VHH binders against NH(3)-dependent NAD(+) synthetase (nadE). Designs and how they scored, part 36

Target 1, 296 residues: NH(3)-dependent NAD(+) synthetase (nadE), of Coprothermobacter proteolyticus (b5y8q4)
Amino acid sequence: MNTAMEETQRIEQFLRKALVSERKHGYLIGVSGGLDSAVVLKLLVQAVGKENVLGLILPDRDTEKKSTTLARSLLEQEKVPYKVISMTPLLRHLGVYKDMPLFLLPTRGLKESIVRRFYNDYTKKLNKPVFFAQWEEPPTQLPYFYEGIAYYRIKHRVRMATLYYYAEKNDYLLVGCTNLSERLIGFYVKYGDDVCDVAPIAHLYKTEVRQLSEYLSVPEDIRNRPPSPDLIPGITDEYSLGINYETLDQILAGLEEGKTAEDLKQLFPADIVELVINQVKFTQKLEGKPYMLKRA
Key: E = the ipSAE of ESMFold2; O = the ipSAE of OpenDDE; V2 = 0.75 times the mean of E and O plus 0.25 times the DockQ between their complexes.

## First folded at step 18 (VHH; framework vhh_sonelokimab_d1)

Design v5 (from u7 with V62D E64V; at its last look DockQ between E and O 0.90; V2 from the best seeds 0.00; counts 0 for: pae E 2.8 > 2)
Fold by OpenDDE, look of step 18:
Structure v5 (fold): chain B 296 residues (1-296), chain A 124 residues (1-124)
Amino acid sequence: as target 1 above (296 residues)
Amino acid sequence: DVQLVESGGGLVQPGGSLRLSCAASGFTFDEYAVGWFRQAPGKEREFIGAISYSGGSTYYADSVKGRFTISRDNSKNTLYLQMNSLRPEDTAVYYCAAQEGWYDLEDSSEFRYWGQGTLVTVSS
């Protein structure tokens, strides 16, 4: 990566150019209270001005209150107009919450504990982190496994739909907050949080985004939080991945540099290297969907 | 139940001052931007001003800038409107309103919760 300053300037120019090329006047951004959206928000404000940015906070029943608080605080600090739109009614209407009756649990702590218990059980049975097993058939029937997948994916997709609705309503471009780490391993919901008009940090590893966040003076309370999609209580990114982003990014960067699996296994646990490599390969295949016939 | 209850309205002479209060209950007050609207007889409801959830930001209509001040006390779940240099054209029912975001503040439809209103009459 370039210096934080140089990269910031590069991204800002990119953002400005995109508006001109698309003949739009502003950006819509989903703000989650997480690091990635915070970085992107800061970049947007610097690039095009706060008056040309609209933030949406889209919480649902499972969203941690702290996330919304941080999102609101950040938007307030940046003086960016924003709306808070609960996704709960829509998700409820779809019957999503009936598939995972977490509402029967009285406290968030209990919800988190139960979810983690299930997750750990899955991990043991799958002999790998759940994320890496999402694309294969489980060896045994796992209770609520597919329901859980559907549960968190639908949340991203309804959020995506909502974001585009407001983007189009305002004749804005939708900005995405997916980073390179997430892209390479497919740690996003297809046709969900990956869908956007402009992806200003899609070329940066998570660790680079962290560096940029410091340079951009993203609030510490955001920077210090474990990264989480905040879709299911108790599940963080690194919990799902079974590895931290530092390790992941080093492996990914090694691959980018042309290091072989064997090379990487000298530096990192072999099982982790294999998981990441296989996941990257799998993700590459996903880019070929939908399946289509060629013109005859 | 969500409630916004305005108070402090009354009769005041031109050039006079009045302070309105809005007591909120039934929702997380400190997470909402709150503001004031007014509606005069035969006129549309108009935006007066708003204050962000933290009190860090305020926005006023041009018609009241320099004369009206909005503040809030989150510890008391109360919104205030200090009105100075009142004019006959300020005569209206004044409403407090709340929205969870900070968006299109002049659009009353963007506010979710509303009070019943308090009448302010400016007359000699």
Scores: ipSAE 0.888, ipTM 0.953, lowest interface PAE 0.5, mean pLDDT 94
Fold by ESMFold2, look of step 18:
Structure v5 (fold): chain B 296 residues (1-296), chain A 124 residues (1-124)
Amino acid sequence: as target 1 above (296 residues)
Amino acid sequence: DVQLVESGGGLVQPGGSLRLSCAASGFTFDEYAVGWFRQAPGKEREFIGAISYSGGSTYYADSVKGRFTISRDNSKNTLYLQMNSLRPEDTAVYYCAAQEGWYDLEDSSEFRYWGQGTLVTVSS
């Protein structure tokens, strides 16, 4: 990454050029109260002006109040117009909340505790953190395993559909907030938070996004939050991954520099290095399109 | 359950002042932007002004800018409209309204909750 100043200038020019190329007047952004969307929002305002940005806050029943509060505060500080659209009615009509009966638990603290107990049990039975295990067929049927996967992923897809609806209504481009760390290990939801028209931080590791956030004066309350999609009570990025971003990004950067698994195992636990390397390889093989027959 | 109740309307002479209040209940007032609209007899509803959820931003229609001041007190769940230098064309029923956001403020369809209105008559 260049200096923070040089990198912000580079991203800002990229954002301006995309509007001209696509003949659009502005950007639609989902603002979660998390670090990545806050950084992208700051970059958008500096690049194209607050009047050419529209924010959406898309909470559902399980969204922490703090997430919505931080998102609203940031949008007001940046003087960006925004809407708050609850996803709860649509998710309820789809029956999503009945698939995982968290509504039977009276407090958020209890919901978080029970969810973490299930995650810990899955981790033990599959011998790897839940993020890495989600593509495996377990040797025995695990309770709520596939329901939990569907529960998590549908929320991203409902958000994606809502974001594009408002982008198209306003003739705006949808900006995405996925970073390089997430892209390399597949830490996104297919047809969810991975779809956008413009992805201004897709070339930056999570730890580099943190550095940029300091330069851009992102509020400390946002910068100090554990990264989380805030979709399931108690589950942060690092809880799901079983690896903190500092370690993850050092391994990923080492791979970019050409270090071998053996080189990295001298610096990090062997099991973590193997897990990350295997995931990067798996992600490289993922198709962005459906399987299709070629025309004969 | 949700209520917005305007008060403070009445008869006032041209050049006079009047202060309207809007008391909110049944929802989380400090998460909503709130604003004022008015409707004169036989006319369409007209946007007056709005104030953001925290009170940090305001926006006014050109017809009232400089004469009207909107404010809010989140500890009392109350929205205010201070109306100065009143003119006969300010005669209308004044409504308070709330939206969860800060978007397209002049479009009345973007406001979720509405009061019943309070009549302001400016006449000698």
Scores: ipSAE 0.459, ipTM 0.809, lowest interface PAE 2.8, mean pLDDT 90
ESMFold2 (binder alone), look of step 18: mean pLDDT 86; pTM 0.875

Design v6 (from u7 with S109Y; at its last look DockQ between E and O 0.91; V2 from the best seeds 0.00; counts 0 for: pae E 2.5 > 2)
Fold by ESMFold2, look of step 18:
Structure v6 (fold): chain B 296 residues (1-296), chain A 124 residues (1-124)
Amino acid sequence: as target 1 above (296 residues)
Amino acid sequence: DVQLVESGGGLVQPGGSLRLSCAASGFTFDEYAVGWFRQAPGKEREFIGAISYSGGSTYYAVSEKGRFTISRDNSKNTLYLQMNSLRPEDTAVYYCAAQEGWYDLEDSYEFRYWGQGTLVTVSS
């Protein structure tokens, strides 16, 4: 990555060029109260001006109030127009909350505890963190396993649909906030948070996004939050991965530099290196398109 | 239940001042932008101005020429409208309204909650 200043200028030029190329006059962004969307929001305002940006805050029942509060505060600070649209009524009507009946638990703390106990049980039975195990057939029937996957992924897809509706209604481009770390290991939801019209930080590791956030003066209370999609109580990125981003990004950067698994195992625990390398290889084989017959 | 209740309306002489209040209950007032509209007899609702959820931003219709000032007190769940230099043309029912966001503020359809209104009459 260049210096923060040089990289910011490069991304801003990219954002301006995309508007001209696509004949659009603005960007739509989902603002979560997390680091990546905050960085992208700051870049958008600097690149195209606050009047050409529209923010959406898309909470559901399980979204922590702090996330919505931070998102609202940032949008006000940046003087960007925004709407808050609860996803809860649609998700409830679809039956999503019935399949995961967390509403029976009296406090958020209890919800987080129960969710983490199921998550830990899955990790133990699958002998790896749930994120990595979701791509395998479980050796025995695990309670709520597929329901939990559907529960998590449908929220991203409902959010994606809502974001595109507002982008198209305003004749804006949808900007995505996925970073390189997430792309390389597949830490996104297919046809959810992975699709957008413009992806200005897709070339940056999570730790590089953090460096940029300091240069861009992203509020400290956002910068210091554990990364999370904020869709399931108690589950952060690093909890789901079982690896912190510092370690993950050092392994990924080592692979980019041409280091072998053997080289990396001298620096990091062997089981973590193997887990990451295997996931990167698995993700590389995903095409992201439907299987199709060739035209005769 | 959600309520927005305007008060402070009444009869005032041209050139006078009046302060309207809007008391909010049944929702999280400090998460909503709030604003004022008015409707004169036989006319459509007209936007006056709005103030952001925190009070940090205000936006006024150009037509008001700085005669009106919007403020809020989140500790009391109350929105205010200070009206100065009143004219007979200001005679209307005044409504407070709330939206969860800061978007398209002059469009009344973007406001989710509405008060029942308070009548302001400016007589010659």
Scores: ipSAE 0.495, ipTM 0.825, lowest interface PAE 2.5, mean pLDDT 89
Fold by OpenDDE, look of step 18:
Structure v6 (fold): chain B 296 residues (1-296), chain A 124 residues (1-124)
Amino acid sequence: as target 1 above (296 residues)
Amino acid sequence: DVQLVESGGGLVQPGGSLRLSCAASGFTFDEYAVGWFRQAPGKEREFIGAISYSGGSTYYAVSEKGRFTISRDNSKNTLYLQMNSLRPEDTAVYYCAAQEGWYDLEDSYEFRYWGQGTLVTVSS
């Protein structure tokens, strides 16, 4: 990528141009307390000014308190107006929490422990990280497997709906925080966190986003936090992926450069390379949905 | 149970000063922005000002800038309103309110929790 400075300028210009082209005057952003949203928030503020940005923090029952705290702190620091809207009542109404009765556990630590136990069990039975097995039918019945998938997907989708409501209410564009790494492997919820009007970092690998975060002076407590969707207690991105973003991005970048699977297997574990390649292929197929007939 | 309890209201002469307090309980006070509203008889409730969860930011209605100062003590779960140079038109019931965010502060609808109010009467 360009230097952090050059890329920042490029993105800022992009953000400004998007507003002009769409005849909008501001951006709405979901702020999670994570790195990606922090970077995007910083870019928005720099590009269009704090007065033209509205942040939403959308926690639910399973959201780590620290995430909300970091999000609030960041928004405060940037002097961006923000609203905190709990998703818990809506999700509860849908019966989401009944499907995964984590509420029976008294502490977050216990919740995390139990979730990880299940996750590990799934991984063993699937012989691959759960994320890479989502499109496959499990060889055996896994307790709460589909419930778990539905559980975290619905959270992204209700958040998406909420974000657009406020974006439209304010005649703002919704900005997305998905990065290239996530896009390429489909590490997002379709019709959830991928849905936006403008995606300013969708062309950057996670590692590049990290570089930008330092340049943009994103708070250290956000930068040092393990990436997490914060949808299920105890599950981080890298935990779900079974690999860190450094490795993932190197593989993805290699593919982008035209390296073959065999080339990459010289540099990285063969099983990981295969998982990533297959996942990328799968993700590409997903772009063709929904299935539709062509005109005769 | 969430409670906001205003105190410090009373009768004061024009030009006088008064400090209102709002004691919060039943919720995580330091996670909420808190602010002051007032409502005079026969008038709509009006925004006075607000302070962010950390106390790092304040926002005042244009009409109230300079005379009123809002502060908070998170260790005591208390919000304050220092009112100086009081005028008869400041006579109202003063309410403290809490919002989890920092959004559209002048809109009372955006505040989740409310106190019962304390009466301030400015009269000679």
Scores: ipSAE 0.861, ipTM 0.940, lowest interface PAE 0.5, mean pLDDT 94
ESMFold2 (binder alone), look of step 18: mean pLDDT 83; pTM 0.846

Design v7 (from u7 with T28N; at its last fold request DockQ between E and O 0.96; V2 from the best seeds 0.00; counts 0 for: pae E 2.2 > 2)
Fold by OpenDDE, fold request of step 21:
Structure v7 (fold): chain B 296 residues (1-296), chain A 124 residues (1-124)
Amino acid sequence: as target 1 above (296 residues)
Amino acid sequence: DVQLVESGGGLVQPGGSLRLSCAASGFNFDEYAVGWFRQAPGKEREFIGAISYSGGSTYYAVSEKGRFTISRDNSKNTLYLQMNSLRPEDTAVYYCAAQEGWYDLEDSSEFRYWGQGTLVTVSS
C-alpha cells in the first residue's frame, strides 16, 4: 500500500477526474456513521469541496441512534449539507417488519439478545458463520433464516434506490463506500450498496481503510466502533464473519500475493482459510450474474 | 404531537430590539436544525436564518445578517431570535421551523415542522 498521504492524493485526483469526465458537479454520499463512509466523506470534501457534496442519512427502525448521531456530527464537522430520510415507512409498507417482527420486543437490548441467540443457533447448526452459509441451503429448517436474509438485503436496496434518486435529482454522482475486503468476499448486498458510480475505496482492504482514517483524522468515536452494517440489531461485521478484519485481510492479501491454501493454513486456522477461499470463489461467480446467453 | 410555539412578538418602535422564542415539543429537538421565517402582509414567506442541531453552525439570509442572531438551548428545547435595530419593514409574522438535516435552508418546503407564528409590528 502507498503511504496514506500518497493514497489520499491518488483517490482525490480520481474523484476529481470522475466528476470532470462525467460532467457532474458534485457527489452524493450515504453516511452511516461508520468508518468507511466517514473516510469517503473526508476524501470527497478534500477532493471537491464541501459545497459539492451532499450527504444522506438513511436510518430505519433498526438503525442504532449512535450511528445517526455520529453521521450527523461528522457531516456537521465537515460542513457538508445533508438530509435525513427515514427508510422505515417504505420498509413498513413493503411488509418487511411484519416478516421479522422484532417490533414486538420492547427494548433494543432484548432485540439484540434474541437476534444473537438465533445467530448462534444458526452458526451451530450450519457449522460455519452465518455470512458464509447464507448462499447455501441449510441442512435443517431454520426459523426466520430466509426472512432474515431478505430483511437486511432489502434495506440496502431501498437505500440504494433512494441515494440514486437524490443523486440524479441534483445531477450528482453517487459514491460508494464498499471496500476491497467486502468486495472480495461478497460482504455487500448485490444490487444494493454495491451499486454506485464511483467507488473510491474499493481497492483498499478494511485494514488499509482504517489506516487511512487515522491519516484523515476521522473522529475517534467513529474509528473505535466495531464495524457494523447496522441493519439488524446486535449483528456486527465480525460477528457475521466469525473472524476479524485483520485476519480476513491477511488471508485475502496472502491470496493476492499468490499464497496457496496450504501456505495460508500454516498461518491461520484451516477452517477459516477454507471458508474465505470458497467465499472468494463464490463471490466471483456471483459477479457474473445475471445469467445471460451469448449472442448467436 | 409535534409543537412549535413562538412567543415574544409585539409592538416595538423603530430602532428597538425584540427577542423571540420558539418552544419545541413532541420531537427530538436536539436532532433538528431549526430556523426562523417571516411573512409580511402581501409578501411571500422569507427565510431569516437557521441554526444546526448542535448550535455549532448558523446560516443567515444576506438581508438579515448583522441585525438578527439565532441561538438555541437544547436543554430547554427552545430556539431564539434576537432582533436588533428593527425597522418598519421588519413587520411580519415570524415563524419557527424545524428540519432534521441541514439542507437548502432557504427553502421553506425543506422544513418539516412549523409554528403558528408570532406577530412583530415595528411602528412609531
Scores: ipSAE 0.891, ipTM 0.953, lowest interface PAE 0.4, mean pLDDT 94
Fold by ESMFold2, fold request of step 21:
Structure v7 (fold): chain B 296 residues (1-296), chain A 124 residues (1-124)
Amino acid sequence: as target 1 above (296 residues)
Amino acid sequence: DVQLVESGGGLVQPGGSLRLSCAASGFNFDEYAVGWFRQAPGKEREFIGAISYSGGSTYYAVSEKGRFTISRDNSKNTLYLQMNSLRPEDTAVYYCAAQEGWYDLEDSSEFRYWGQGTLVTVSS
């Protein structure tokens, strides 16, 4: 990536140009209390002005209070108008919370411990982190495995639907916060956080987004948080992946530079290199479109 | 049950001052923006001003700038309205209201919780 200053200026121009090209007057952004949305929020305010940005905080029953607190604080600091819209009633009406009876556990700490125990058991029985195994049929019955997948994915989809409703209601573009690391390995939910009108950091690795966050003076308490979708108690990005972003991004950058699998195995554990390379290939084959017959 | 209860209303002479309070219970007061509206007899309800969840931002209707001051004490779950230089046209029922956010503050439909109101009468 360019210097942080040059890259910031480039992204700001991109955001201004998209607004003019699409004949829209502002941007809608979901603010999670995490790093990526904080960086994008800062870029939006600098590019188009706080009065042309609308923030949404979309908590549900399982959202950590700290996430909402940090999101609210950032939006206040940036003087961006915002709404807090609980997803809990929609998710409850759909029946999502009945599939994962976390309400039976008295504390968040206990919820996190039990969820992590299930994830560790899945990892052991699937012989890989759950993120990589989710597309495979388990060799034995795994309790809550498919319920957990549905539980996690539906929350992203409800968020997506809510974000687009408010974007269209205000005649705004929806900005997405997916980065290059996530895009290359498919660390997003189909028809969830992967869809937007404008994706200003989709070309940057996660570690590069961190560099921008320092330049943009994103608050330290946001910058120091472990990356997490904050949808299931106790589950961070790196816990789901079983790989930290520093290692992941070095492997991905090596592939971009033309390094072979054998080159990378000299620098990183062979099993990790194989997991990442196979996942990149798998993600490249994902169409994102329905299967369709050709016209006869 | 969610409650917003206004107090401090009453009769005051023109030019006088009055301080209204709004006591909140039954919800997480320190997560909500809160504000004041009023409705005079025969008039539409009008926005006076609002204060953000933290107290860090305030927003006032243009016509009320300089005479009214909004504050909050999150440790006491209480919102305040200090009214100075009162005029007979300030006679109204004053309502407190709460919004989860900081958005379109003059639109009363964007406020989720409402008090029952307290009457302020400005006359000799």
Scores: ipSAE 0.549, ipTM 0.846, lowest interface PAE 2.2, mean pLDDT 90
ESMFold2, look of step 18: ipSAE 0.543; ipTM 0.846
ESMFold2 (binder alone), look of step 18: mean pLDDT 84; pTM 0.848
OpenDDE, look of step 18: ipSAE 0.887; ipTM 0.952
ESMFold2, fold request of step 21: ipSAE 0.515, 0.506; ipTM 0.830, 0.828
ESMFold2 (binder alone), fold request of step 21: mean pLDDT 84, 84, 84; pTM 0.852, 0.853, 0.855
OpenDDE, fold request of step 21: ipSAE 0.889, 0.889; ipTM 0.952, 0.952

## First folded at step 19 (VHH; framework vhh_sonelokimab_d1)

Design w1 (from v7 with T58K; at its last look DockQ between E and O 0.92; V2 from the best seeds 0.00; counts 0 for: pae E 2.9 > 2)
Fold by ESMFold2, look of step 19:
Structure w1 (fold): chain B 296 residues (1-296), chain A 124 residues (1-124)
Amino acid sequence: as target 1 above (296 residues)
Amino acid sequence: DVQLVESGGGLVQPGGSLRLSCAASGFNFDEYAVGWFRQAPGKEREFIGAISYSGGSKYYAVSEKGRFTISRDNSKNTLYLQMNSLRPEDTAVYYCAAQEGWYDLEDSSEFRYWGQGTLVTVSS
């Protein structure tokens, strides 16, 4: 990555050029209270002005209250107009909350504990962290395994649909907040948080997004939060991955530089290096278009 | 259940002042932007002004913004409208309303919760 100043200027120009190219006047952004959307929001305001940005906060029943509080505070600080739209009624009507009977647990703390217990059990029985195992058929019966996958993924898709509705309604471009680390290992939901019109940080590792956040003066209470999609109680990015972003990004950057698996195993645990390399390869195959027959 | 209850309306002479209150209950008042609308007989409802969830931002649409002041007290779950230099044209039912955001404030359809209204009559 260039210096933070140079990279910020480059991204701002990219954002301005996209509006001209698409003949649009502004950007719609989902603001989660997390680091990536905060960085993108700051970049948008500097690039095109607060009056040309619209924020959406899209909580559901399982969203941590602090996420919404931080998102609202940031949007007011930046003087960006915003709406708060609860996804809970739609998800309830669809039956999503019955797939994971968390309503039987009286407190969020207990919900988090039970969810983490299931995730630990999945990790143990599948011999890898749940994020990497989600594509495998379990060798033994795992309670709520497929229900949990569907529960997680549908929330991203409902958010995507809502975001595009408001982008179209305002004749704005939808900006995405996925970073390079997430793209390379597939840490996104197909037709969910991966879908956007403009992706201004998609070329930056998570740790580089953190560097920009410091330069852009993103509030510390956002910068100090563990990364999380905030869709299932108790589950952060690094909990699901079983790897912290510093380690992940160093492995990914090493691969970009042409280091071999053996080179990386001298620096990082061998099992982690293999997990990441295999996942990068798998993700490249997964990102294809729908299967289609070629015209005869 | 959610309630917004306006009070402080009444009969006042031209040039007078009146302070309206809106008491909120049944929701997290300090997470909502709140504002005032009014509707004169035979007229469409019109936006007066709004104040952000924290009180840090205010927006007024009335042409004589210096006459009206919006404030809130989150510790009392109350929104206020101070109206000065009242004119007969200010005669209307005044409504408070709440929005879970800070968006398109003059569009009444963007406000989720509404009070029943309080009548203000400025004698001609």
Scores: ipSAE 0.437, ipTM 0.793, lowest interface PAE 2.9, mean pLDDT 89
Fold by OpenDDE, look of step 19:
Structure w1 (fold): chain B 296 residues (1-296), chain A 124 residues (1-124)
Amino acid sequence: as target 1 above (296 residues)
Amino acid sequence: DVQLVESGGGLVQPGGSLRLSCAASGFNFDEYAVGWFRQAPGKEREFIGAISYSGGSKYYAVSEKGRFTISRDNSKNTLYLQMNSLRPEDTAVYYCAAQEGWYDLEDSSEFRYWGQGTLVTVSS
């Protein structure tokens, strides 16, 4: 990565050029209260001005209150106009909450505890983190396994649809907040949070995004929070992955540099290296969807 | 139940001052932007001003800058409108409204919650 300053300038220019190329006047951004959206928001404001940015906070029933608070605070600090739109009514209408009835639990703490218990059980039975196993049939029947997958995927897809509605309504481009680490291992929901017009940090590892966040003076309360999609109570990114981003990014960077699996196994646990390598390969194949015929 | 209740309206002489209050209940007041609208007889509802959830930002209609001041006390769930140098044309029903975001503040349709209104009459 370039210096934080150079990279910031590079990204800003990129954002401005995209806007001109598309003959649009602004950007729409989903703001989650997380680091990635915070970094992107600050870059947008610097690139095109606060008057040309619209933020959306899209909470649902499972969204942590702190996330919404931080998102609002950040938007306020940047003086960016924003809307708060709950996804709960639509998700409820679809029956999503009935399929995984966390609402029967009276407190968030209990919800988090129960979810983590299930995840731990799944991890043991799958002999790998759930994230890496979500595309394969489990060896044994796991309660709510498919319901859980559907549960968090639909949230991203509903958010995506909502974001584009407001982007188009305002004749704005939709900006995405997915980073390189997430992209390489497929830690996003296809046809969900990966869908955007412009992805300004898609080329940066999570650790690089962290560096950029410091340079951009992202609030500490955002920077210090564990990365989380905030889709299921109690589940953070690193919890889902079973690895921290520092380790993940080192492995991914090693692969990019041409290091072999054996080289990486000298530096990192062999099982983790294998999981990451396999996942990267798998992700590359999956990006070929939808399946289509060629002209005869 | 969500409630916004305006108070402080009444009869005032031209050049006089009046302070309106809006008491909120039934929702997280400190998470909402709140603002004032007014509607005179036979006229459309018009935006006066709004204040952000934290009080850190204020926005006023161009026509009302300088005479009206908006403030809030989140500890009391109350919105205020200080009106000075009142004129007969200020005669209207004044409404408080709440929006969870900070967007298109002059558009009344962007506000989710509304009060019943309080009548302000400016007359000699």
Scores: ipSAE 0.888, ipTM 0.953, lowest interface PAE 0.4, mean pLDDT 94
ESMFold2 (binder alone), look of step 19: mean pLDDT 83; pTM 0.844

